# Ledger of designs, part 3: VH-VL binders against Chromatin structure-remodeling complex subunit rsc4 (rsc4)

Target 1, 111 residues: Chromatin structure-remodeling complex subunit rsc4 (rsc4), of Schizosaccharomyces pombe (q09948r6to116)
Amino acid sequence: HNAPFDKTKFDEVLEALVGLKDNEGNPFDDIFEELPSKRYFPDYYQIIQKPICYKMMRNKAKTGKYLSMGDFYDDIRLMVSNAQTYNMPGSLVYECSVLIANTANSLESKD

## First folded at step 18 (VH-VL)

Design n2 (from k5 with heavy chain K54Q, light chain E55S)
Fold by ESMFold2, fold request of step 20:
Structure n2 (fold): chain C 111 residues (1-111), chain A 124 residues (1-124), chain B 107 residues (1-107)
Amino acid sequence: as target 1 above (111 residues)
Amino acid sequence: EVQLVESGGGLVKPGGSLRLSCAASGFTFDKYWMHWVRQAPGKGLEWVGHIKSQTHGGTTDYAAPVKGRFTISRDDSKNTLYLQMNSLKTEDTAVYYCAKRYRYGSGSYWFDPWGQGTLVTVSS
Amino acid sequence: SYELTQPLSVSVALGQTARITCSGDNIGSKYVHWYQQKPGQAPVLVIYYDSNRPSGIPERFSGSNSGNTATLTISRAQAGDEADYYCQVWDYSTAVVFGGGTKLTVL
């Protein structure tokens, strides 16, 4: 949705996402907080052209780079797409990204 | 660069107390669990305990030998992890490392980075 | 508590292949990580998720994990490989468990 960017709403959405738990009831926000380590996953950066993580989204909000809530939701969709491109279906990261997408879609529809 | 630097080690008598600090830089400290791992001289690595991120409740857990004597805390505004060690025993003599857990791709973690360690000697 | 067992020591002739084992009940269903530790230093990860090497770790280091045994293999052993080696598992059901460590001596 094209609603103007709202920092309070941004914080609410991000809080909801970082509070998600996987199918075993475990938190997984650490996976998406920072980009995968180049020391262990250098091929991630050959495959993924526009990396994005929660830390970067917070920085974009803080520096006024989101013009609308839609821009923010686009970054969430990008993060999900990146996760599903790099990781195979059934893997932890892939399945966690599905949970993120479902929650983000639900929250965007309420806006 | 991601770094962890411990400080506060030293010589202390049995029954005494000591507070260790771990200064963190180069990562989003407040979003990660932090751990203490120790190594007695000539012995193996032993997990001491952890503190969760605030998002995960900020709670702590400890290995059995230190429960009730050690307290882990953090100050996210200073990117600093602490270990308060009370009622120290000679078997607590060790190098104490702070460590950050890391994963991607599975639910299994390893430690990266580790600090350089700080020596605690408990002796009469 | 879940336990990991390593031999206390392993010796290898210079240029030969060293194998360091880590035994645990059904360890093959878990991911195993391996650290190298030289005297006075913090541990350094040399293998993660059973068989992957971090950037900068020589291809001489490899790992495997099946059944009740994980193995760190160091081919073409060099004097600089002399160190203590620890295996480690972690998951939500196991928490952090380290092996007791193995001293590798290069003869």
Scores: ipSAE 0.651, ipTM 0.900, lowest interface PAE 1.5, mean pLDDT 94
Fold by OpenDDE, last read:
Structure n2 (fold): chain C 111 residues (1-111), chain A 124 residues (1-124), chain B 107 residues (1-107)
Amino acid sequence: as target 1 above (111 residues)
Amino acid sequence: EVQLVESGGGLVKPGGSLRLSCAASGFTFDKYWMHWVRQAPGKGLEWVGHIKSQTHGGTTDYAAPVKGRFTISRDDSKNTLYLQMNSLKTEDTAVYYCAKRYRYGSGSYWFDPWGQGTLVTVSS
Amino acid sequence: SYELTQPLSVSVALGQTARITCSGDNIGSKYVHWYQQKPGQAPVLVIYYDSNRPSGIPERFSGSNSGNTATLTISRAQAGDEADYYCQVWDYSTAVVFGGGTKLTVL
């Protein structure tokens, strides 16, 4: 995705992702809002080398760190990858990450 | 660091009203459910109620003893949680804690962290 | 409403193992969380999801949950472990439920 970064589009995409529901119909954006706590996941940062979350993405958007929409989508892919690396298939977080990935891919393809 | 700081506690007469505040910092406040839990002097922890995040509907729920009298609200722009207490009773006397919900997975959730609490004393 | 029952008090000799129970109907099908509270302080999470310890909580603290009883086990009890301990669950009908709390005395 070579389109220049568009804050409006960023917001739209993020809103769509944040609005996703899990298989039980429950929101799950909070799971991806912030990085996993070291308090509960002490090994997370030994496994995941490039942690990323929505909060960080918003901050990057705000501070002009995204040069293209592709940069943003790359972070989404990274977040998904991290989730699927750390969590077992079939777990809630893993399945939620799949939903995020599918939605993000769909949105990116429409850009 | 996540911090929660309650305020607004004090002495109130039965039938009176009081509003507690919980100032949150160190996390994306508007994305998390917030709870109130109280503890009467020398007694155990008692759940008071919660307010969901806006993206989760922003709805509230209350324990039976406080339903109709207490209202939980939040001002996400101020990172502040509120507990409006009306028609206060002596049995409402307690330290009131605000707490952040934490979850990872589809299962239950717990509270982390807790504020230091603020004392509400209802006495004639 | 869903209820959790804890013993009012448990005593343990220094260096010995304390067990605090939390009973509830089919509690084994729920996730149980435990909090430690010392006088004048806010509760502190010591066990989450039945048996997981937050970072910083000593390995002496462990949890189990099966059937109708969850148990917080404190091995090699230290004087600093003297506190009130509360179990907590989430219930669809009752929302958040706390046990009555158990006062642990270290002798």
Scores: ipSAE 0.885, ipTM 0.948, lowest interface PAE 0.5, mean pLDDT 96
Fold by OpenDDE, look of step 18:
Structure n2 (fold): chain C 111 residues (1-111), chain A 124 residues (1-124), chain B 107 residues (1-107)
Amino acid sequence: as target 1 above (111 residues)
Amino acid sequence: EVQLVESGGGLVKPGGSLRLSCAASGFTFDKYWMHWVRQAPGKGLEWVGHIKSQTHGGTTDYAAPVKGRFTISRDDSKNTLYLQMNSLKTEDTAVYYCAKRYRYGSGSYWFDPWGQGTLVTVSS
Amino acid sequence: SYELTQPLSVSVALGQTARITCSGDNIGSKYVHWYQQKPGQAPVLVIYYDSNRPSGIPERFSGSNSGNTATLTISRAQAGDEADYYCQVWDYSTAVVFGGGTKLTVL
């Protein structure tokens, strides 16, 4: 996955991820759009060392921080890892992160 | 910092119309549901309605007292929420707040933050 | 429609504990959120998901929810706690529901 970063592909992948729906058929992109609020999750940043979210990924894409598509997928994996580290298995966020991971892996394999 | 600033309030006669705006900043506006809540003078908080994010269908819902008269919309390119109020009644007199939805799960959500509100007075 | 009932007013002596209730049918099965509103100001979230405090809210504020009653507890009441307090839930049939609000007076 060391293909050069492709903004078009980035947008396609991100669109696919934000379009995912949970087991109840509800979108959940808002959960991963921004970092968890320190107001509600004060311990999050004591536990998670490398926070990442969709907003940050878009900013990295915009500012040329991604040199390869692999860099982007690595951030997706990081986001998933963070979600599964902080949240309990079976929780909404955890289950949503699984969907993200599976979709991202599928998309990456096709690149 | 997340900020919401309402505007457009004022004096209007019964049967009149008014459009309120809520300017949002400090967050990815287009990804979140937005709500209107009003408060009549000396009374409690009353939910007016909401508009979902585009990914959630962009649909709206309204409280019974305003249904058919009020319309909520949004311009994501301008980070602005709107409340179009038609056929205004005296009982619509209130401070109108815009509020951002927050959730970390399914089945419930709360509002944070709230704007400072804009006063709408319906009087003959 | 789903309804939440709060007492109109609650009084508490300075330094004592105030309890504000919010009653609703099987409210214990819902998540309850609480807002504080001081005169001329917008509401401020003080409790979310029954018992969680946003950062910046004093530990004196706590919440519980079971059965048909949710309770906002304010220990060691201070003059600055004098305000209106509203409970709020989400309901499938009614959407967003607020309680009628409780005026807390600190004596």
Scores: ipSAE 0.790, ipTM 0.929, lowest interface PAE 0.6, mean pLDDT 95
Fold by ESMFold2, last read:
Structure n2 (fold): chain C 111 residues (1-111), chain A 124 residues (1-124), chain B 107 residues (1-107)
Amino acid sequence: as target 1 above (111 residues)
Amino acid sequence: EVQLVESGGGLVKPGGSLRLSCAASGFTFDKYWMHWVRQAPGKGLEWVGHIKSQTHGGTTDYAAPVKGRFTISRDDSKNTLYLQMNSLKTEDTAVYYCAKRYRYGSGSYWFDPWGQGTLVTVSS
Amino acid sequence: SYELTQPLSVSVALGQTARITCSGDNIGSKYVHWYQQKPGQAPVLVIYYDSNRPSGIPERFSGSNSGNTATLTISRAQAGDEADYYCQVWDYSTAVVFGGGTKLTVL
């Protein structure tokens, strides 16, 4: 939905995503906090045309770049799509992105 | 660029104390675990301990030889990692590195970056 | 108490191939990372996830991992390859473990 942007709701959604754990109970927010290192994954930037990560989402919220909650959820969907484009199904990053998508979709449906 | 810079090393007598600092820049310091790794002269790398991010509880863990004597802390407002070393022994003589763990493609981490290291000499 | 064992030293003639081993129980089920360390410097990653090279590491460096042994291979050894080399594992079931290090001498 295109509800007006709400910083308190943004913080709640992002906190929920950052708090997710994989099937072994391990946090994985570090994978999505910053973009993949160009030193180790330069091909990421050949494949992914619109990189996005949690750090960038926080900055967009801070600088007024999100006009609606839908703009924010669109960035989450972009991050998930990027992860699923670059990584093979069954890989750690791909499966973690599925968990993010499920949680974000559930939260958006309630708004 | 991501950078770690240690300071605070020096010469200390057995039983003494030192506090090491590690200034961090170029990454979201408060969202990552931070580590200390040491290397005695002419010897291999030895993990000393870590501190988790506050999001992951902010807790610490230590290698057995230093538990109870060393304390790792962080000040996220200053992007700084600390190692308080008490009751120092000659066996603690080493170059001390701060290091950030990194991964992307699997659950296995390596260290990147490492600081340049700071030398602690424990000697009479 | 997972242990990684490396030979203390390896020698290689200039231009020849060096192989540095890292032995551990079922290490082939783990990802292995390799560091190069020159005197007075911090370690530098040369191989990650068994066989990948960071940008800027020459293709002469390669890695493999199967069974109980991971191997760092340095082909066409140069004087500048003389250094200490450490293997390292890390995963949720195993804490950070370093091998003891191998001094590579280029003759």
Scores: ipSAE 0.659, ipTM 0.901, lowest interface PAE 1.4, mean pLDDT 94
Fold by ESMFold2, fold request of step 20:
Structure n2 (fold): chain C 111 residues (1-111), chain A 124 residues (1-124), chain B 107 residues (1-107)
Amino acid sequence: as target 1 above (111 residues)
Amino acid sequence: EVQLVESGGGLVKPGGSLRLSCAASGFTFDKYWMHWVRQAPGKGLEWVGHIKSQTHGGTTDYAAPVKGRFTISRDDSKNTLYLQMNSLKTEDTAVYYCAKRYRYGSGSYWFDPWGQGTLVTVSS
Amino acid sequence: SYELTQPLSVSVALGQTARITCSGDNIGSKYVHWYQQKPGQAPVLVIYYDSNRPSGIPERFSGSNSGNTATLTISRAQAGDEADYYCQVWDYSTAVVFGGGTKLTVL
């Protein structure tokens, strides 16, 4: 959590998350790659104060905005919290966020 | 804004070949599957095929009428999708659309956006 | 494979309510999306996940889905609503299924 930011480790963690499959064996990284469309989900932006997605995490890594691995894991936790705030338990997005959280927690514990 | 622009349509004789291009912008192209959908004049929408993102293996799949004759490819460095059409038949005459699948909230996708389409006419 | 059936055409008087059906075996267990297509244009999504409207689609467009029938409803029909309308489902497979399309004529 206090480790300095490491781009190689960032790439490994993100690749692991992007590679996750739902309970039916389907990839779901597309749901978290970009923010929900304002055309279809404008109320998302009324409910979620700090939107974050994988595309934004990649840009923060590229532009030096992550000073530690903990900062990156905090963004993953934020993304999971956002998903669980906007979506009801049992929905696809909610349950996928649980899988993300479990994997990220495991990877963080290995630092 | 997400945008798709097709090009390369035209008139071609039966048995000929044609290559369509689709220029993409406004999204992380290399992380999404891309699709071709066609519409014969006065007819409905027909799925042609897709290519997966590289993270999902980059493989293709096709509707039965075009399998073995059409090849979908992508160049992620150029944000461009391609459709190579070989051994063209008159029944391949259609407007060809490039389309991006989209979802949030369920496993069901729709297409958004669509390109404006490019007409392919196969006739002697 | 899975099939969706739409009437070929529907007519509605100006200002009246149009209903366009999309029939499929147990379609109520699937999410249905609806596209509007005007001549010479690409399809435009007007309803997604059975009953939701994209931003910019007026409230007079609505959708429902139960049993074997999904319905697109257009209240207070306007001349600008004349178009072809397609329903669509997507299974957890690689295949997408479109209905055959319905031409809406506003009289």
Scores: ipSAE 0.637, ipTM 0.895, lowest interface PAE 1.5, mean pLDDT 93

